# Designs tried in a protein design chat: VHH binders against Flagellar brake protein YcgR (ycgR). Part 6

Target 1, 263 residues: Flagellar brake protein YcgR (ycgR), of Thauera aminoaromatica (c4kar8)
Amino acid sequence: MAELSTPSPASPAPLDGGRGDELEKFTLRGARQILQLLQDLITHRGLITAHTGGGHSFMTAVLKVDEERGRVVLDPSPDPQANRRALAAPRLTCVTQLDGIRIQFPLVGLGEGQDKGRPALFAPLPAEMLRLQRREFYRLQVPLAHELSCLLKAEDLARKPVEVSARVIDIGAGGVAVVVPTGAAEFVIGGTLPACRLALPDGEPIELDLEVRNLNRQTQRNGTEQLRVGLRFAALPRAADTRIQRYIFKTERALNAKARGGL

## First folded at step 1 (VHH)

Design s42 (framework vhh_7zox_3)
Fold by ESMFold2-Fast, scan of step 1:
Structure s42 (fold): chain B 263 residues (1-263), chain A 122 residues (1-122)
Amino acid sequence: as target 1 above (263 residues)
Amino acid sequence: DVQLVESGGGLVQPGGSLRLSCVASGFTFSSYAMGWVRQAPGKGLEWVSDITYGGSTGYADSVKGRFAISRDNAKNTLYLQMNRLKPEDTAVYYCAAEPYYDILTGYSEDYAGQGTQVTVSS
């Protein structure tokens, strides 16, 4: 048995509203940007999951943007119950992707009617759209040759401090995933690991505070079970952020060059 | 819950052709970029080809003009048509969904299948 990833939802789930401050840097509020992004969704025929609350959602698409009337036209669900739930909802949370970029936006004041003689749903243009660019949530698989490690400041089974050198298997702008032997340390989701040291090539280790976000078990060929730990960068200094992003971009370019070179 | 199941590999002579398939389940296939990576004996992982949700394709220089990637969103299936195969194409081929890490929800997603062996030899 092995796990290659964290458990994922069957469809894209909305991002938690309790993280509003963290979402601000990814939020588009310019009218021109919003109109352009909605037009891009139309052009690419992007499928949208519209969440109506209470665990209910339906598949839709933006059919057109009516700039004169300040509204979007949406494809209704073939399920009449889904349409009734949408019309009754105080808001829809719409989630989609454009070329791997996650896009999320609210719609309020949903109505129904006809567009060109066909049933349609209408809503005012959103005042904001969340656009998580690939680089903000992209994960680079760390080449084995780089021997990236992170020295974790954790606790053992007896709640005593322990240092664990963990191999970094992937890295992104927001965090790292590491592997540790099962039983080497105890991890609590939401817990903070202070003053950990991330060793990047071509420089001194970076001191980071890391928050535990997820835990998965994986089995290796020798039968050894390892724990995969997803860790978020907490309070990342600008210099550390710059070094991490530079490493990601440099490594990605090198891997692309090797792949295109046929080696 | 997430599964990627590759098939279509085998032994083929130089100059021959194979079609690889990857059936995806447990996620919204049509919303993800998909690709093929391979691992040749004694080598690391090499990116072979990708296809975005919108249908834009990319290829490694070593396979460009010989391989064609495609997808069937109705069947949740990714394909790799491999033509004019060479001994250096010998590798385990893995289907992969694009890497994703959501810093706000803490989800980290890297999906890869178990692979399918392609051997090109006389």
Scores: ipSAE 0.000, ipTM 0.112, lowest interface PAE 14.3, mean pLDDT 75

Design s43 (framework vhh_7pa5_2)
Fold by ESMFold2-Fast, scan of step 1:
Structure s43 (fold): chain B 263 residues (1-263), chain A 123 residues (1-123)
Amino acid sequence: as target 1 above (263 residues)
Amino acid sequence: QVQLVESGGGMVQPGGSLRLSCAASGFTFSTYYMSWVRRAPGKGPEWVSTIDSGGGSTSYADSVKGRFTISRDNAKNTLYLQMNSLKPEDTALYYCARDVEYTYGSGEYYDYWGQGTQVTVSS
């Protein structure tokens, strides 16, 4: 009620293995494609955030690809402790962006040494690299104060129509995640829910066809179970897409301003 | 086409001052957080400062706090870094960087940056 919700700023970890099936189509595994992408990061001076686990990260860059030895050469951190954490980590998760494209890749077997007489970090070439348009992975955690809801047109156990008002917990360019009480309706992965209504602040509800992408049962802190349903936008008119993107953009900027003001 | 062009670097003596500028084009500048990032010879990139979309909130690395001031002019699509009391350790290429609309993971991410402008502090 009343005030803008102040959820802790979501500081999500790098994209998780739990999304492996969805991310496979965006994963580069060809040696030539991987080499070209790494070279693009060098050419455009791509800044990389390297996550060492436990909430620790440092900024680096690819200095060089040693194709003959199958290695990447990275800038070490100016912080010696960050370098020690990186060398001790079983894996680095490297995240960067280039021309609106998110790039993420693992590095395993990090070592230290010198390149042309200067300190450097070395790792074998990654076997895979994730390349996503920003719109395909971006998910806004919806503030409770916005009371964002989606009226779902679904079926009960007897295949009879039911309408369920579901709370929207996250939203992206490609869809929403909602929470419904267990047993409120039946959902089938790959099934289509026609003519659902997404209620955004400041406007009429948007009528959408939604495809069920995933189902996860969640136990709430009080011990009750709820069903989290991931829903893809089956098709969006440009006007609806524009309204959703505007909401996401305005809300994320407001949340970021709030989080930085609190620091 | 998104473009960021830095200028204002040069050679100064310790204790001197420089003002860096970054001219932005190809996007709605007023809606993005903007940052300055530097890269010293033989070292990795170091975040220096960030400013929010409206210019009301700023943050600084401990190494530059009290000496550097970040600002922006949204009418001119320009980002600035006023650098006072410069030290030899401030010697670096300075990059203007566009912040991602969201924070994903424990670090902030930049999707566009310029060619950099060289700052050399030497006696």
Scores: ipSAE 0.000, ipTM 0.213, lowest interface PAE 14.8, mean pLDDT 78

Design s44 (framework vhh_vobarilizumab_d1)
Fold by ESMFold2-Fast, scan of step 1:
Structure s44 (fold): chain B 263 residues (1-263), chain A 122 residues (1-122)
Amino acid sequence: as target 1 above (263 residues)
Amino acid sequence: EVQLVESGGGLVQPGGSLRLSCAASGFTFSSYAMAWYRQAPGKGRELVAGIYSGGSTSYADSVKGRFTISRDNAKNTLYLQMNSLRPEDTAVYYCAKGEDYVWGSYEYFDYWGQGTLVTVSS
């Protein structure tokens, strides 16, 4: 697996056959379904994390779908290096979320050009799109005002114990994604971080073991880079699971109320 | 160009051992998870062992304690040490490159090699 891959952690599946059959239920291959989903991403202004391989990604968006030429048009990164990595990649893995639904699709044959005189990236329409509408894959984007953090117990590059207070950027039933400063700690995909502490607004921090599922060095829309770490909850106690689910539900309800209230 | 070239397969008796190798090129080997898949005649592919970029490993239940996956990042080579081989291990073995996707609990691996045949029989 790449050093950085996705911001959304989940429990590791055992290495066994048949996992592809599970994903097939969520895979769209019809041209009309693909076009409709891409149009939904445009309509809802969905931000996309495009993974270029080698642990790198950048934030983009679908600007339009050119059905006549069978192409999707993407917003380039303000970081020229991110665009160069994308153009050199044999494949982009695009990841986004709308209203709790995880969406993922590949782009192959990325090119650069212009749309209405402005720089743009182009790719052929994807042959398939994954649309995951299951609770275990739902991720709440954590409001900045909540200042949600997770104290990670990890090791630095010299194998010395280190504690890192990481900001939680999303949370779901299966785990959290956090932002850490580059070099603050060493993370190994599949490694366990014992006795970490997740701070929720509703009481004492939850002590739990976390498994590193993915790492993503993401170029933000302002051109800056940040390290995102996807962490799975290992053996989550029911009381902790209940508190996390209540936080997610209350936060969603509050966000929906603010949207309706015009804030 | 991404290339994965498997080798080391052959005919062995039950209880025997084999070591498979996979030579990788065309990508930054140390940055990716690697895995071994197998496919028996007339069956679909199954994942047998995986190793993360940092060296952590995982195994299918059917091979735990018998197979060991390892990597040599300096040589861009993936290995599978197979001990106590059984007739049901007979398959073509494929090397695969992979990365985590948005759901994290599922790892998708692609392979670019022809595979190497392992036959376990008397």
Scores: ipSAE 0.000, ipTM 0.108, lowest interface PAE 18.7, mean pLDDT 78

Design s45 (framework vhh_7n9e_1)
Fold by ESMFold2-Fast, scan of step 1:
Structure s45 (fold): chain B 263 residues (1-263), chain A 123 residues (1-123)
Amino acid sequence: as target 1 above (263 residues)
Amino acid sequence: DVQLVESGGGLVQAGGSLRLSCAASGFTFSDYAMYWGRQAPGKGREWVSGINSGGGSTAYASSVKGRFTISRDNAKNTLYLQMNNLKPEDTALYYCAADTFEYGSSWYEYDYWGQGTQVTVSS
């Protein structure tokens, strides 16, 4: 179906062009609210995925807000090509999470320069920011040490069945995001991957059907390019739902214990 | 070797005050934003307050805004949290944390964490 040169969707977020009154009630347009939310992102050092269009994105963060000049300062990508794509793009769609709340905002008119002698990207303050508290958008970032994987049943470029072991990078009540090895398989948004196997640390892999929700070719902070696939749980058995929720809760508790410096 | 050492917790009655300190070592303190978080028994970790690297910008959780004040002394490599008008609901283990730009938006993924200091507020 889709060939390798076909671009993935620009944004995985709920702001997908079909905007209605439901998104308006979560949209901040007040200058003070926008400034405060951007400052909260600085304080939390919220990692931001900046979508540059054509299915490309890179990881960034807000370094500061320059209220006098009406600008935000962003951390550039370690990949020079990602920065070139960002500067060439007419718009960045920035997606992040703050205390389980999904935040999305556009940046238009990106430029480059220096902040305190360090390379930086600059953009005018956004006119609006989406702040969405829905449970289906809450995601726990999976620690690399857990080596959480999902065995995907997909198709290669020749449409032959293949099994792809994908690393799970986040997990929530409604689905997972995974990283697929470059060139391993082709995915179609809205397509169903039947009988995939989610490997949790405790017990046998969970067999479940996954729907492809979004695709994104992303440059990581270490400069490597990867394909990120957002997958929705199409039909989640109650026992599987319980195990996933228990994993999320247990992982948070373990990270909290580690952060205390105890373990 | 990065270390964050919290102190100043204790048992206090409702309406009382405590000042928490976090002594930082092993990294360039003035280059990092710093945070206070807390975890009460049976609850997830809650972000409380944050301060940018220069100390000019601060933020607070709604539950503590107007009662708590975050500050820092970059010359002493120390972060502070002044807690006034304490409530039983403020009972928790309080941690300081530092974040660079590597971690996700969830504050529990920050780069460096201390062991915490226990705050207990009796009614």
Scores: ipSAE 0.000, ipTM 0.103, lowest interface PAE 17.8, mean pLDDT 76

Design s46 (framework vhh_7yz9_2)
Fold by ESMFold2-Fast, scan of step 1:
Structure s46 (fold): chain B 263 residues (1-263), chain A 123 residues (1-123)
Amino acid sequence: as target 1 above (263 residues)
Amino acid sequence: QWQLVESGGGLVQAGGSLRLSCTASGFTFSSYWMGWYRQTAGNEREWVAFITSGGSTTYADSVKGRFTISRDNAKNTVYLQMNSLKPEDTAVYYCAAEEYYDSSGYYPDFDYWGQGTPVTVSS
């Protein structure tokens, strides 16, 4: 009843507990499967958004897995405040992406120390990990070089119309996640932003209505804080849907070719 | 049971040389990665050099070209040859050993640490 919103699948915001039954078939509980997935995150240098509660998160990565001690080692934030919030949290919810597949797992009992003389965060291995392989949950991480943006039609603190150019960080069939400049606008979960304009590299901007699904203040690896907004496509004409899917397909192919020593 | 025993520290003039040794017992030395770390008062331990079980070496930028790490598996000993020493190299030097699982691609936390050996470089 109190579950007001479910974030987009690849957004930094975690999925709500009311969806637990639907997610059981995507939940890994085997120790071997969990270790393999964590190793895949290390191999692909996957960035992880670790949610500490209260709408706060920080960027981290799995540095290594210690199977014998049953622990995972994480990269600490350069912001001491973010690390203090993490250590004080009863639970971290870690969200990441691997080849367009959303991965989410809890960490409980976070501690701090050193790994090979470098500061590190330690936690027991998670008892479960979510690996969402459904087509509707696929999200492409947008390359910085594409400078992909969305012009948002929002309101400022005085409820006056304002236009905000936001950087698109991920995109899927159901929506986008964007980074909003600090103080540029006010956002309300469940609110609609009408007539926004999504700029793709391959033509004219796509005009669409966006629903705000989640808000998260994220501490970046360089220690700066930014607001990340998850936005759902309210309705897409077939032509717009086709253009978005084409962009995702072409970009994924180019990234896969580059990873194999191509482009 | 297990031990790491460090030796070779001391007082030396700037531009001089020292060789640190760390002898291991109580575990299969040849399968372990060996490293040297150093710590100055008020600072965290700083990594200096690493040598894998296969003999590959890596160095911190501050010591690259001046320090050489090596190992002698027959003697269960790892060495740190320190040349062209500077006053800023003054620290307590620690030997560390950890097991690396090549097939898993992960590194356990260091299981074994030495007691440390002091190095003082006069200006």
Scores: ipSAE 0.000, ipTM 0.087, lowest interface PAE 21.1, mean pLDDT 77

Design s47 (framework vhh_7pa5_2)
Fold by ESMFold2-Fast, scan of step 1:
Structure s47 (fold): chain B 263 residues (1-263), chain A 124 residues (1-124)
Amino acid sequence: as target 1 above (263 residues)
Amino acid sequence: QVQLVESGGGMVQPGGSLRLSCAASGFTFSSYAMSWVRRAPGKGPEWVSTISGSGGSTSYADSVKGRFTISRDNAKNTLYLQMNSLKPEDTALYYCAREGTYYDFWSGYEFDYWGQGTQVTVSS
């Protein structure tokens, strides 16, 4: 009998995690649009990281789109164990970048075979592909001197309403990342924090509804823990969007000018 | 070595109840949010529920809200899922998963460790 590791299930992608409605404007569902995007990945020789679950991933690429058979053909890993994990996984989550745009899609029903006499992996064409614009991934690292903060309306460990002033560490068109001491509040991915207040230089705080998108627990060198919280702007008004973009542009220009002057 | 071991699955009739358990070892259990994820025959994984490290915050998929309750006992390093009013569509392999470290807004649900799963079958 052959010895095999027990495969871990694949991590759910944003498209299948109950976030389809929020990501609808970034989601391609048309067959021709999906085919065109996959063809663009082939043309640009885009490298794809395929996540098989359990913290495992491998690097692949789209070799071919077989429209008549409704299949995508992928380059197998040079690591046989990675290929075995992929074939055993219920789903692959594929992540890549094309011209600064993040592209993410699921593949279900992966098979193994050959293309033109060479080993290849096959999967049905994805029903959906997520395409997120470059500007939404740009994040300004906020200078400490700016003391940028966001007043979060959350719940404490006893489920009582609490207001937490969190330091903003980065900011972009789609949201902010903040740092919160452990125990100050409870956060759950997908949870909504209503009526939070983002303090920008020059003007009144901006009132925002924020959605918790990610959590990153970090241990400081002194042994204390802090929580990094990624927060998405929900239904951002145009005036608020303009103020945030103005802050980002002005700060980036000032940082670039200072770096150039230091030469 | 991180290890997650599920138990408590079985066969039950529609309207019945089951309680799943997940025994965790090899890490500081209270420092991690934990989730239940299921895989029905012929389908991809579906997120079911998440609980924060302290147990103070919980969230549920719309398909299970009001029927399932996630809980944890940090002293015993154990995660639970109480399943009530079970339906045939709840038939799946149920996995315990540890929430991983995230680096960006677009990662979605990222889990770094999973158990082997426990089978739940709801049929008449």
Scores: ipSAE 0.000, ipTM 0.120, lowest interface PAE 15.5, mean pLDDT 77

Design s48 (framework vhh_vobarilizumab_d1)
Fold by ESMFold2-Fast, scan of step 1:
Structure s48 (fold): chain B 263 residues (1-263), chain A 123 residues (1-123)
Amino acid sequence: as target 1 above (263 residues)
Amino acid sequence: EVQLVESGGGLVQPGGSLRLSCAASGFTFSDYYMAWYRQAPGKGRELVAGISSGGSTSYADSVKGRFTISRDNAKNTLYLQMNSLRPEDTAVYYCAADYGEIYSSGWYEYDYWGQGTLVTVSS
């Protein structure tokens, strides 16, 4: 099998598979654990990507936890359209990271109001929060200073081949997330982008086949819109896998050293 | 509650065929990217085939031309037609569902997984 298909270094699930049951061991349901995790997001100023459905998201943050009223206070988007989409959504899916640990939680019943005279979004405390601690779910947030890019082999709006240089915003054992200029190319979930080139520091670009896993038009904190594309390594040679893992490990080590040494 | 239930696995001789089914409930099936993964004894999970909400398909090189993924949105069911089976296809096969918007990077984190169905190809 290994000779017929490129081995993957990561598996999202153990052998038993489980339905939602495999994620249950990573799910926090205790009120005190949920409150503590939300408070940790406030303390560390964790940026949250809030998915509103229909391929849309915006960047927010937890500003405050109101334990007496059982609700969280979120930073609204400077883009009124993003806020309208969020308020119209039946569910907001929030995704963030703390110390490389992926955190995801739903918010239902989103409302708008004011906190200390400033616009704010409000939602009841989530009944559950997912905290994925396994290395295979780990995503390195790529430092802007690394200027990591991936040259995508895609199609434009007229179905003609086009090459797009996309900035890599996160990277893990199974894939990358990239930012693509709006309108630069067309992407279809499940579509394959062959012979893309990932430029890592200290070496030649790695040639990769990438599968489009998700598409999201994200409104940034400054109100601008970006297309974010989640890409899975469809077939990853051992040597490429080793280089990607080496980059992740060395970058994390350097970031941890800076955090301790003064950054 | 969300549930994915695989069926159709079994023992088959080399060159034989099997059709796997994955019955989905508890979510709007037609909106989801669906995939089949497999895990052979002593190996990690690998993608076998995927199908988008729009019907676009992808296949692992090892199964291309032999396996066909399809979906029936009216029945909320995902299928994998496996032809010309080989001993190296022996594995537990898993159904997976991904809305595509829940995780910002969308690599390995599928929203839902089935319990798996065993396929053994042996003479």
Scores: ipSAE 0.000, ipTM 0.162, lowest interface PAE 13.6, mean pLDDT 78

Design s49 (framework vhh_8fcz_2)
Fold by ESMFold2-Fast, scan of step 1:
Order: structure tokens, then C-alpha cells, then sequence
Structure s49 (fold): chain B 263 residues (1-263), chain A 124 residues (1-124)
């Protein structure tokens, strides 16, 4: 309904966003390693963002690995349109994290059916999985209760300046992801948002320039859509970098305590 | 269509107890961690307590540790906050909030506070 002025490829994005040779050393191709990693995602109830191309994604999870049939069983979206996009996509790019390690893998040949009487999506086991043990790829999922927000300086549909207070949903060394109400502002991948203000629990807001890295309309597990905007920090001052890293460390400790014994 | 409905607040004397309830609907409750947050008069939101999706892990703000207990019932889609030894500083509107901390690089589900909250007043 709202138009995003970003070039969206008809084909799915590359696994690494165009840095394939740099990430080759983190690529797993052993069948037993792939099976073990998928089982770890099941055990830790890892939520997966599945990108279907065209700026669309949906939330899923691996429910089961069917080794006899050589396939994974995925949780379908409650939104029928998201499932239709997934089934029509030539490839899904699946992204998740396990213990701070970013995991990405492609799924090709998605189908639908039932598993134990419930709707399910099926795909052949991936031939490769990317496991990135790099600190720059770690993203802390920000607790709702922390009210981490970023005041964005952007433009509306009429190209007029607007200020939008966006909720920060994840944060890392290189940037933040925020949720923006549909229609509140227009974003262009590669565009710069100058003099934005990131509010952390300690001290004054941090003034910084943000570059739009990705845009996704994501269908949540409850069937609703939201616009998620990935923003990269441009030239972050050392003092700001220190405050961000301390927030991440402190919050990670609290979340690890919360997750302990949960499964 | 996500809905969180808080209840159980009221007026209580210092040292008293209350149990807050939160009824959830419109999402897969058992897949989300649940939190209680509060807004004291004239202040911003303050995180109080959290419970993992299975209920196996809990965490608390330093100000309430040892006095409050968070519990969930996934079959009933409920989360509770048992409050004891209440202090005047606990006076606030209390909200429940759903979040996910499962590992999803660059994206995860989150919910705004849509409920009216439940008012807790601790006064002699």
C-alpha cells in the first residue's frame, strides 16, 4: 500500500549481500555439520527471518529436520499472502542468530503440506550454511521495556522534512534496526539520514548520521506487517561507540540470565 | 491484531501485596518472552521483570529483586506479577509487554503498549 522507493531485485539477494569471497571461510558444506546446526536451531527455538525478495520477509522457525526425506519442515506464516510469496520465490534467504553468531542459509524448492495434521512448509536441506563468528555481525535484540528509540530526520511522501521517533528493535557495533509506522516517512537504500538522535538509558541522546542499509516489510508470526529499517552508523565517535558497547554488554547479560533454563 | 489486557491493580498500604494479571491474544504466546514495565507519575517507562517463553528463566530490576515474582501460564496465555513488600516508590501504571530474544539477525518481533495498563498506588 505504501510505496518504498528502493530498487528491489526480482531474484533473491545473495547470501552475504555481495561479499561472497570474503565470507567463504565461514561457509559450512558438510552434511553432518548442516544437520547439527539445524538441530541446534530447533533446540534453541531460533526464530528465522525468511527473505522472499522484493523487500518482503516473514518470520518462521525450523520445526523438524526430516533426514529420511532430506528436508526441513518450517512454520508457515499466519498471513496467506506471505506464504504465497514464499512458495513463488525462486529462493528463500534465511537469517538467524545462535549465541550471537549470525547464521544464513538458502532454501530452494519450497512446498506446502501438513506435518502431524498441521500446515507446514517443506524444503530440501540446504547444501550450504553461513556461520559468521564475527563481532560486527552480532545484533542485540532490544527489550521493549528499555524504550530504546531513535529520532530520525527523514522525508514524508511529499518530500517534506519530518521527524519520526522510531523504536530500536536491535543494535550492534555497526548500526541499529528500527520499526517505522507504515507511511510515516520514505526511505531509500543508500540514503543518509543526518543528525538523528539515538536515546540510550544512560546520558544524553547521541547525535549521529545513519545510512539506510535495508528495508523489509515483515509479516510477524501473528500475521501483522511492519516496516523494518536497517541503519548503519556513519563515523561513530569513540565516546558514543563506548556507550553503545556498554549498553549491549549489560543487556546481553540480563537476556542470557532470562534465557537460562528456558528450554 | 495483538492484544494485552492488564488487571489486578489497586490501592495498597506500604508493606502490602498485589497480584497483577495480563491476558494475551492475537499471537503465539508460548514463543515470546513476557515483561512487566511500569510508568511512575511524571517519569518514563521502567522495566520491572521478565520471563522466558517457557517460564524456565526469570530476571528482575534491582529495585524489585526479592519482592516481586513473575509467573506465566502458557495454556491460559497469561502472565502474572506477584508483588510483596510494596513501597511508595512502586506506585505506577503497570503494563505487560511481549518480546522475542530468539536469535534473528537484523529483525525480530516486538509489540507496542496498546493496553490501558493497571494502576498500582502504594500509600498510607
Amino acid sequence: as target 1 above (263 residues)
Amino acid sequence: QVQLVESGGGLVQPGGSLRLSCAASGFTFSSYAMNWVRQPPGKGLEWVSGISSSGGSTTYADSVEGRFTIIRDNDKKMVYLQMTSLKTEDTAVYYCAAETYDYIWGSYEDFDYEGQGTQVTVSS
Scores: ipSAE 0.000, ipTM 0.121, lowest interface PAE 12.3, mean pLDDT 77

Design s50 (framework vhh_7n9e_1)
Fold by ESMFold2-Fast, scan of step 1:
Structure s50 (fold): chain B 263 residues (1-263), chain A 124 residues (1-124)
Amino acid sequence: as target 1 above (263 residues)
Amino acid sequence: DVQLVESGGGLVQAGGSLRLSCAASGFTFDDYAMYWGRQAPGKGREWVSGISWSGGSTAYASSVKGRFTISRDNAKNTLYLQMNNLKPEDTALYYCAKDLSEYYYGSGSYFDYWGQGTQVTVSS
């Protein structure tokens, strides 16, 4: 026993944007809450990115929860090599979103078998699940039918002022995410876009200042590129905050009513 | 296989400087945002700095802003952290991390660290 055994680096732990130990507030440890959240992922057909360590990951989903045997059943990858890496890994780090809420949990002791005659992966129920449920982390996915837009006041690549009408793809208490065509405007992290106009379905557009928080470049099926821009509300007036929250609440209620109406 | 190999840590006196490097392999380096994080004994994990896939955007934790500079060399698949005016509070194991998604960068990013880290100890 001259030296202590060092843990294997094969299963990296996520490093969350500086919050570290504060994530304990967002960690579910109750068996009932864990089962409920896993069932919600099944009901909403949530896709999960399972990280197997060493930079590898694959797409999966929870197929069912076996409460009596204390295990989850996962959809295997169509890539046999991904499944072999998963089975060899000491743990999986599973990451997903449910209604814009970030969910993350570990799975340890992955096995392979069959569910109703089809290949499946099995793991014991996680002892904990992270659900980032702060008001600032919640994002409503905006229904396409609402045609929500935000008129951005930005600069083009030549630093000339430009106005861009951007489609709003998600919205929360702290901001919006929008889509712009690549090259339509230049955005810098921390930059402020003054006097932008957010159009909600009912009433006058809301005038507000937005701060650029993140950028995400995506390629569409047809090969065209778009830029997704995350924007934070700067100094949001109470009346605007109230109206945005009402929109979020009404839209969630309508979506839940439609989903449950099929029951 | 993704590999991230950190180097450049060591013992330095308060007010001193160090430059950390992270050699990346096994993925298309210039498609991903990269990050530095740290973990001090008895403290939680802390995000330190981030850089977009092109190097055009950078961000820093308030505790290091103005003292640390993140940069990348996409031709060499290498990430750097220049640390100036080091304080005893900067003592930690420093990790290099890749974003989970191609062409995403920002405060909402979640990422894993794959490297073993490099130890930085600031005396005095």
Scores: ipSAE 0.000, ipTM 0.266, lowest interface PAE 13.8, mean pLDDT 78

